# VH-VL binders against p53630, part 6

Target 1, 237 residues: p53630
Amino acid sequence: MNSKSQQQEQQPIVFVTGTDTDVGKTFVSTLLVHKWKAAYWKPVQTGIESDQGDSETLKNFKIAASTWQPPIFTPTYALQKPLSPLQAMEYEPNVDIRLLDFVVPEEWSAENPLVVEGAGGVCVPITRKLEITTDLIKHLIETSGHPVYVVVVARSGLGTLNHTLLTWNHLCDNGLRSHLFGVILNGEPNEGNVQALKKFGVNIMAQVAQCTTAHDQDMELHELPSVESLMTQQDVE

## First folded at step 11 (VH-VL)

Design i1
Fold by ESMFold2, fold request of step 13:
Structure i1 (fold): chain C 237 residues (1-237), chain A 120 residues (1-120), chain B 111 residues (1-111)
Amino acid sequence: as target 1 above (237 residues)
Amino acid sequence: EVQLVQSGAEVKKPGESLKISCKGSGYSFTSYWIGWVRQMPGKGLEWMGIIYPGDDDTRYSPSFQGQVTISADKSISTAYLQWSSLKASDTAMYYCARLGKWDDWLFDYWGQGTLVTVSS
Amino acid sequence: QSVLTQPPSVSGAPGQRVTISCTGSSSNIGAGWDVHWYQQLPGTAPKLLIYGNSNRPSGVPDRFSGSKSGTSASLAITGLQSEDEADYYCQSYDSSLSGSVFGGGTKLTVL
């Protein structure tokens, strides 16, 4: 016993991308993994010469309200240089990233959601054919056999209106509007930016900020929407 | 069948050390939190702390932090609760309990209890 | 002095319905954290009775049910039987303590 009280027919894959590097994708991914009791996969990790990687960062981040211990799957590719995957391959000529190599981990039991964290933003080049993060998202839609959704992480502060609208519109223009759960703003609350983005039709899922107290982390977690409510919202629209 | 089997009753004197055990079987020991709960004579339940044996992540109730040590030996599927210096006020029943995987802070299976008596 | 407040005792005749309340605060039940219930028969360890506010584990009779509203939760027992005599504890997560809290327990007597 202690299975979820609800059994879902088909568990979703939720791809976390961002408006830029360093906008808080790993922090947001960690919150979503704990909120949804999800598994985690970073398909391509760069910068491992100087960094433990995002999977280890997520593993080590503790949220007091959560006793969930996420399954964390090995990256399909791990590259040394802290560059885009395309550029990092210049320093590792024997590595040739192909989109077909990104197969959802077989270890994923599919009894819970899978959170997939992208590298950088939606136009970051991944392969020598100049395929970008958006192409990886489409690949997962076409090949995984699961519903795939997208969450965009953006800064809450200065400059975010431009970057968020560009990212949102890029995804919509690529046929991904029905896959978009929304945007999570990360940083100090900024109601002006939230309201401005809403006027442009951007769905703001949440406003979060990395906090130092366990109570604040618990509240951030509590305030995030359930994956079920987000899936229901997409079906009605 | 999930089972938690605790070590037997203990009679100790103040100032003595003690380590009691909880052996889990019928499930993957390293994949579930296991916790300790105190019940003083005639009183209710008090959460003491939890440990995840997979990585030894350990969390203590504020009332018990620094008062006990929680540990695990995953090679024998056993969790421990340990005092370096017992007090008479430590006289209580001590339960281990496993946390459920899908519900936060759910104590889904309980051990039979270990009675600890501390008196001169 | 438990963080979650339960009546110390309740009683009922066989076949009747009783309820056991569990009142918390804005740092636990009022913040939306789930409530779990445990039964402790005399001389035995606690046993899970209700989880996630209202779910019954396998083997728990359907005459046990749970609910939650606002800062409070309730355990209902219908068709009361002598075997139901036990102590009952509610439990939730509390953000101010960063951990689990239990109610003080309710002794159920079947008359």
Scores: ipSAE 0.788, ipTM 0.904, lowest interface PAE 0.8, mean pLDDT 92
Fold by OpenDDE, look of step 12:
Structure i1 (fold): chain C 237 residues (1-237), chain A 120 residues (1-120), chain B 111 residues (1-111)
Amino acid sequence: as target 1 above (237 residues)
Amino acid sequence: EVQLVQSGAEVKKPGESLKISCKGSGYSFTSYWIGWVRQMPGKGLEWMGIIYPGDDDTRYSPSFQGQVTISADKSISTAYLQWSSLKASDTAMYYCARLGKWDDWLFDYWGQGTLVTVSS
Amino acid sequence: QSVLTQPPSVSGAPGQRVTISCTGSSSNIGAGWDVHWYQQLPGTAPKLLIYGNSNRPSGVPDRFSGSKSGTSASLAITGLQSEDEADYYCQSYDSSLSGSVFGGGTKLTVL
């Protein structure tokens, strides 16, 4: 038994959300999955008519420094249109997404952390009852029996302050403050935004970028905090 | 118990082809990387490459890229290292080793080694 | 020539403490990649001795310990015994080479 498996009695579920769609949630999830030797689950996938899906993207994403082969679990729902789940369901009348349908995959042995990637941002509606991603997070907190934490992916550049703070405050206001690991900024480094966000009490976990060499990617992976360190930090707060 | 059993010693001539084997047992063969390490006589260890038998993902050291071929037959839990044309400089002990699941690039179990001697 | 540098040899008397250094660079140990150590007894295959900088696998005595700092790692052996006479290799990952790298090996002689 290796050191990583011995350190955690109960493996966490880490929900990866974002300030918006296309902020790099899949990319960041991939990095976290490899960094933490985690499993991956995207509960709701949309746009399968035109896209291979984020699960496949993650599966095919190779990190030179990583030999991890992530367990990838099938989305509970896969919808055809590249829209929000609510909108996508308009094209599939027989699909009715309900929060109760989201059960942690049985195939997850809890031997390793589970990274859960959300669709879009925290306020994205996922049910016909207008339940949003935040409600899904709460559902997992209530039903999974595991520690659940949240990582927010945001753009690093101009305009991210407002979206990041709105997202962060939204989560805090919804009782998830103690579940927040932090924010990962995706894009060209922007120290100004980092400092600004920190002044507001936002924990910046890392800055990453997708357009990097293999070497740079390896380094980015290394710069990510361990899941253990984040859990320890939460226990102190 | 995890075991890696390698094929026997080989004596070859320059220009000949060779394929040596490493059979894994006591674990899920398709769930772990298996790699090859060269040790020339009286020298240190050199990583050559790794393969994931689950999907045949293969990675080579730059020094060995194009020099050897690593493959696996998951049906018999066996990994292979092969040369199309041996050189005298290929004379060495060759080890197969499993990579640990949780620790990056950890060779946690090793085969007993296969001695390859190439001489005219 | 090895990416990781080890002393070619170290020696000690029974009961003594010896240390084997492993010096890397900013692209491997210095970048934060874990260091593993292997013991190779004469005429045998390498065996895992230390993993993840300082962890001992089952069966390895606690008189073996590993540490890492900066761009270097170290293997310490206390209470040196005759059976410890072997070659020791450090190993890590190098981001510039995108692959595993070994030290040159250290021959430990028990006097």
Scores: ipSAE 0.859, ipTM 0.930, lowest interface PAE 0.7, mean pLDDT 94
Fold by ESMFold2, look of step 12:
Structure i1 (fold): chain C 237 residues (1-237), chain A 120 residues (1-120), chain B 111 residues (1-111)
Amino acid sequence: as target 1 above (237 residues)
Amino acid sequence: EVQLVQSGAEVKKPGESLKISCKGSGYSFTSYWIGWVRQMPGKGLEWMGIIYPGDDDTRYSPSFQGQVTISADKSISTAYLQWSSLKASDTAMYYCARLGKWDDWLFDYWGQGTLVTVSS
Amino acid sequence: QSVLTQPPSVSGAPGQRVTISCTGSSSNIGAGWDVHWYQQLPGTAPKLLIYGNSNRPSGVPDRFSGSKSGTSASLAITGLQSEDEADYYCQSYDSSLSGSVFGGGTKLTVL
């Protein structure tokens, strides 16, 4: 029973980033964690003085079709102020975030995928050396020993064409094209924006919205692609 | 060896309260959902609810929401099913079962059952 | 709400093949949710027989097999033996009920 422990292929790390703060990264991460029966890691959490944090949000979000209980790993850094990690360190001067500190949690059994959620968007500054989320992704690619992929979360509505194209092109220009699974649009369906982004060559892997009914959430979960199909798609590309 | 051992048979009258138990062993009790399933005399299986003892997250079937209470005591690896006021229609066999980790809603191991008889 | 429909009984002679059907709806099997099967021998608790539509747990004889197509699932038993005489239940998740549903059960008689 529970035959997943015998998977022969090395399990991937999937980094969830966004076009901005508050685009729904934690909601999308929750769907992916339940779809892929993955573990979850938020490497840097800010704003803890007034918020439980994204790990707790993910833990408490229930999807009726799923009985998966994800392993949730402690953030490497948790900072008090609701600011970028760089700015939050101004209020905690004894904290000095270094990319070398971001080691994949040893508690991860690697029987299943690991979903890693970034802070804010791809250019959010993390360290006093002005290293950004993109540098953290590259660090994990270089040091983790696992295949690493990227999912971009974007709003489905007004303004998303500009923000999504800027983010997509930034990642491609940073040598991450072969690591990109695609974009997940979050919000009220907007077919016009979907088609426009596709015309620019952006891979839209799903469109989701935080729903009020359990039935709709079950359907969104069911329709998401498997991590295996996404990895196969990248090998052909 | 995964084992679920349930409390013994109960004979009750309508209006009485009851709490039956299911003790898990041979696995990490707090890392798996435990569910309760009713089987009325001569009838099939009916899911009542599940609990995750690690954090007491509890989900009920719509048919049983507000009719029973499911709880767990992780210190003794035991789950409970409880009625505040029994009815004759509660006469049934009650099973506990563990959910598998890798397959959603999979009842992979079952207790031996607790027969509850409610009659005047 | 939607329930899984099984024939109330099936029968077969020793050595024969029997099948037990499980018919659901668009909110359960038809939505693509997995089907699990349980065997309940007379006077005993249910036991897992097939999971994830077609997977057989260790210790279950390989003459038991499962399949799923459309809104239906099927349990097949080949080389029928007297010890197979039991009640058989299918089970799936139902999105309209936000929970598990079982079939009504099928009593298998070995002639």
Scores: ipSAE 0.767, ipTM 0.897, lowest interface PAE 0.9, mean pLDDT 92
Fold by ESMFold2, fold request of step 13:
Structure i1 (fold): chain C 237 residues (1-237), chain A 120 residues (1-120), chain B 111 residues (1-111)
Amino acid sequence: as target 1 above (237 residues)
Amino acid sequence: EVQLVQSGAEVKKPGESLKISCKGSGYSFTSYWIGWVRQMPGKGLEWMGIIYPGDDDTRYSPSFQGQVTISADKSISTAYLQWSSLKASDTAMYYCARLGKWDDWLFDYWGQGTLVTVSS
Amino acid sequence: QSVLTQPPSVSGAPGQRVTISCTGSSSNIGAGWDVHWYQQLPGTAPKLLIYGNSNRPSGVPDRFSGSKSGTSASLAITGLQSEDEADYYCQSYDSSLSGSVFGGGTKLTVL
């Protein structure tokens, strides 16, 4: 009956990062997972002493328009304290996070995209060698055998021009420009900020609004771009 | 070969309870939504609700919320539709149907139907 | 009143082309949600006929086709055959109802 599509490209990995902690990465990841019918992986989860974690949050998020049930993969590392992974390891000294430990889950069938959600922002320290989220992205590019792309989540409101430009330029300066799908602004729509960021060469992929109703969540999901259209934009570059 | 096999026809009186079943085979029962669709005599199709047996996530049409209960027993790959107190207006054909994995709200396989007759 | 509106009946002679319309609103087809079509032969359960607006599942003849534009969808049947005599239903997601909606059904009669 329904079958997976025959696509020209190997299925992509899309890394969701942010300009800061708590900018809406999990909400955006959830929307993307349902829009793209993707699998989900949070490679390193912190704060499990008091929180079920982002994987459980995504699992429990209901979007009425979607009947997709995403494969959700176990974090490679789960740490107790609600701190950066580096700092959380101070409270679990027998844990030593290494970049080579981050192997794409074998359970991923690669029939569909994989959304990978990072911890905090692009410079969050992960390993005792002070390797950061950007280094994890590069590691996945080098080792996964799949196309890897990056989505940046930022607030839509005050301060976002500074934080978004810093994050965007950091990624570009690290050789990741050809991997960037763009920025998703989360919060009240702000066309002024969109136009200002575009003048600086930032690709604004979408604006999503914080929603309290199922109807509004359906509309936010509907308006997101397809992964295929985003890959097409990158392929001509 | 995907199959949905429903329980047999029922003849009931108003006020009686009823639980009808839909057994899925030929696929991973816990990995697909299964739904119920009513067809009143001489009328069209009406979506009643869906359940995901993997975690029992259940969604009801507003017209049927509080009127029926949808459940599943994943150990025997069976979904259920039940009434605590039947009305004559519940006389209809009831279909179960599986939702497709890759297309939202797509009813890709259907059971043979269970005729429920409620006469007063 | 059905959320998706279909003509109650359509007829055609063998070999002809017929179309069945399905008109929705801005909360379903007009919002861009996919349209699926089902065939219900007399005395049988519905069967999937067209999904995702225009895709044909295995075993459905290519004389069945679907399309969508604006707030409406259309099912076309070419080379009409007597076994095509059935009821046809369109279906979509409706964001105002947070669930699935069906058209009222169209009885196709082959003359």
Scores: ipSAE 0.782, ipTM 0.902, lowest interface PAE 0.8, mean pLDDT 92

Design i1
Fold by ESMFold2, look of step 16:
Structure i1 (fold): chain C 237 residues (1-237), chain A 120 residues (1-120), chain B 111 residues (1-111)
Amino acid sequence: as target 1 above (237 residues)
Amino acid sequence: EVQLVQSGAEVKKPGESLKISCKGSGYSFTSYWIGWVRQMPGKGLEWMGIIYPGDDDTRYSPSFQGQVTISADKSISTAYLQWSSLKASDTAMYYCARLGKWDDWLFDYWGQGTLVTVSS
Amino acid sequence: QSVLTQPPSVSGAPGQRVTISCTGSSSNIGAGWDVHWYQQLPGTAPKLLIYGNSNRPSGVPDRFSGSKSGTSASLAITGLQSEDEADYYCQSYDSSLSGSVFGGGTKLTVL
């Protein structure tokens, strides 16, 4: 039976970005998709010459507590080289990425949230006009007809204070503060970094690490906040 | 109308193989998990395993891992439960059930059951 | 032994209210996993009765209700009718077993 709590509200789009490449965006996206029973879309995938891509990684990830099978939508663009989209286009001159091409997939039923995973971090260049991931987020806000929120994935360890603060402040300075659900720290827990980020006003919504046991994965999934709880937090801040 | 129709009752001897079936109709067969549940005579329900016919992802209860094989043929919308060598202790009613899409581990529609009797 | 504990039987007269308890542990209900309930009429397959702790599927009368608190759940039946005579099973996910667990079942007798 379908979750009744999602029937009456416009379902959100949640954009997962990161402080850098390789911070765990796909792992976090997978957890959120299973927690929220969401659909998934990676609008721009690079590096397909040597990797099946993040959509396939998410499809194959198993969580024992979850029997959810997410709708997974084809990337609007898939490029060969493991570079930023802008740089990858230098090796595929027949490809010209335009922001207007990023239309929310029509096959998304909007009965559930949509998780959208970005390429790299918030300043990663996407188009030949030097539009960045932040511009893609704004484009979806302006054109999708759905509420749009942002989750930032950051590493839990060394260097994260600088990278997380830069990313967080960049998003706030770009008018996205009311769209920010928060930061998910990925990796071995580091209480010192958590407390330091909180002192700077960063909202830490969760701490996760990729575990090998089904029990630990179940507990990690269970402890993530609901999308409804996060939407409520935005209404009061 | 969602329906799960199981194969008929079976009477077998110990050591024989058996494959029972569950045909789904009235829904997209490849879009829902199908599970198998055992009910021994006069006893309660025991989950055996589930399969997602869309990609054959299969999960077994620890008690049944290695004891049975769960499979599906999506071209005919049918799931299977199979034993390579039956034991008298396999005598039970076996149900197939569909899992709901929106709620984890929810058995929302059930087949009529297949009675398997194993006796010498 | 059943991971989820139910009374073996309960009984009530027509029109009365009965409750059926389902007691789990910290690895299932106590961890916050949902509880589902199934009704098995004599000689028939189980049917979904309550899902997600308290939701009724279409066709289930509102005299059936479910609740969950702590490590346990409860099924309540008001306005008891003779056709309610059946076995009732609770079910939850268990993280230690990485799978579904059922209660032992409760036979409801309508006097």
Scores: ipSAE 0.770, ipTM 0.899, lowest interface PAE 0.9, mean pLDDT 92
Fold by OpenDDE, fold request of step 13:
Structure i1 (fold): chain C 237 residues (1-237), chain A 120 residues (1-120), chain B 111 residues (1-111)
Amino acid sequence: as target 1 above (237 residues)
Amino acid sequence: EVQLVQSGAEVKKPGESLKISCKGSGYSFTSYWIGWVRQMPGKGLEWMGIIYPGDDDTRYSPSFQGQVTISADKSISTAYLQWSSLKASDTAMYYCARLGKWDDWLFDYWGQGTLVTVSS
Amino acid sequence: QSVLTQPPSVSGAPGQRVTISCTGSSSNIGAGWDVHWYQQLPGTAPKLLIYGNSNRPSGVPDRFSGSKSGTSASLAITGLQSEDEADYYCQSYDSSLSGSVFGGGTKLTVL
């Protein structure tokens, strides 16, 4: 039984980026992976000297409502220092990250969506040529042969308006407007910020937070939009 | 063809231990959850718990937490349900069932059941 | 005392239409969790009949249909046949229990 593959002719790649580091990209990616029954890939992982890695975090995150076992693909690059990819490479002179090295994992059967988690924000440099996360997104659009969409993760609280709008506008200015699913706000609910962002034309997909109860987490997961609905919305715009 | 074959009927006394089995075939055993469902005589279905043989992740129903142990041996594609001390009230049919991959909490294939009778 | 409530029995004559209701709450069906249905013929193991509220697996005739609305789900059987005599169970997920829940089961008698 494969209801997902029957409904979609071509599965999308959804790139999860953020307004900053530590805004909850891994958490949001986890929710989306379970909601969409998607596979997961973080192309660049840093900080492996001190952290288990986001892939492991996602793997170990349990959602009671979900029996999905996400396929997790190995990062193309794993760097030791908990820094941006560019900075981390300063400590590993033999590592030279190139955009051309980022190829969609062969293990991805394309029977389900692929959630791709970026490192940091959209302007984080990932190559020695000072190519940024936005360039990686464009690379995937050009080379993957799949529809590619972007989800922006932002904090929900004070200060998020500026960062979210800067990130959103940056992506739009770089020709990615038609690829933007929307923004997921992570943190305590903030309707004021939600309404403000909407006035600027930002699509707010959801408000999420790390829940303390399984019940609340289940409800939060359930309230996320389906990937099909998001794709349909994009076709109308 | 996906098949779940369970161990044979058991007749036990109160206080005895028991371990019943469910062998999967026709699919990747480590890629699907296996669940156990109890059906007391003349009663309905009750979910007991599930296990993912790929990493031994196990979830129990609150009603059965601490009452039974669910395990798996992936080398022989077999899941287990065991009691340390049976009670008369444990008399029931026990089914193992596979959970579908693309639908949450869907029991798509079922074993034939194992009848457990506990009496003095 | 099942979390999901089903009528204990329903009956119909061959060729008739029968419906089996499954009533939940805000923590399961009402929360939007999918409902699955199982058929258990006398003396046999349950078999998947409907999944994801209204989908039929291969081999299940189209005279079986499922639907969901609000806090309840329904299984409809048209063109009732003698071989349909069985117990039917609805099943869903309950967020308050963090696990799967079954209905009490409905015995369908074909007259």
Scores: ipSAE 0.894, ipTM 0.946, lowest interface PAE 0.5, mean pLDDT 95

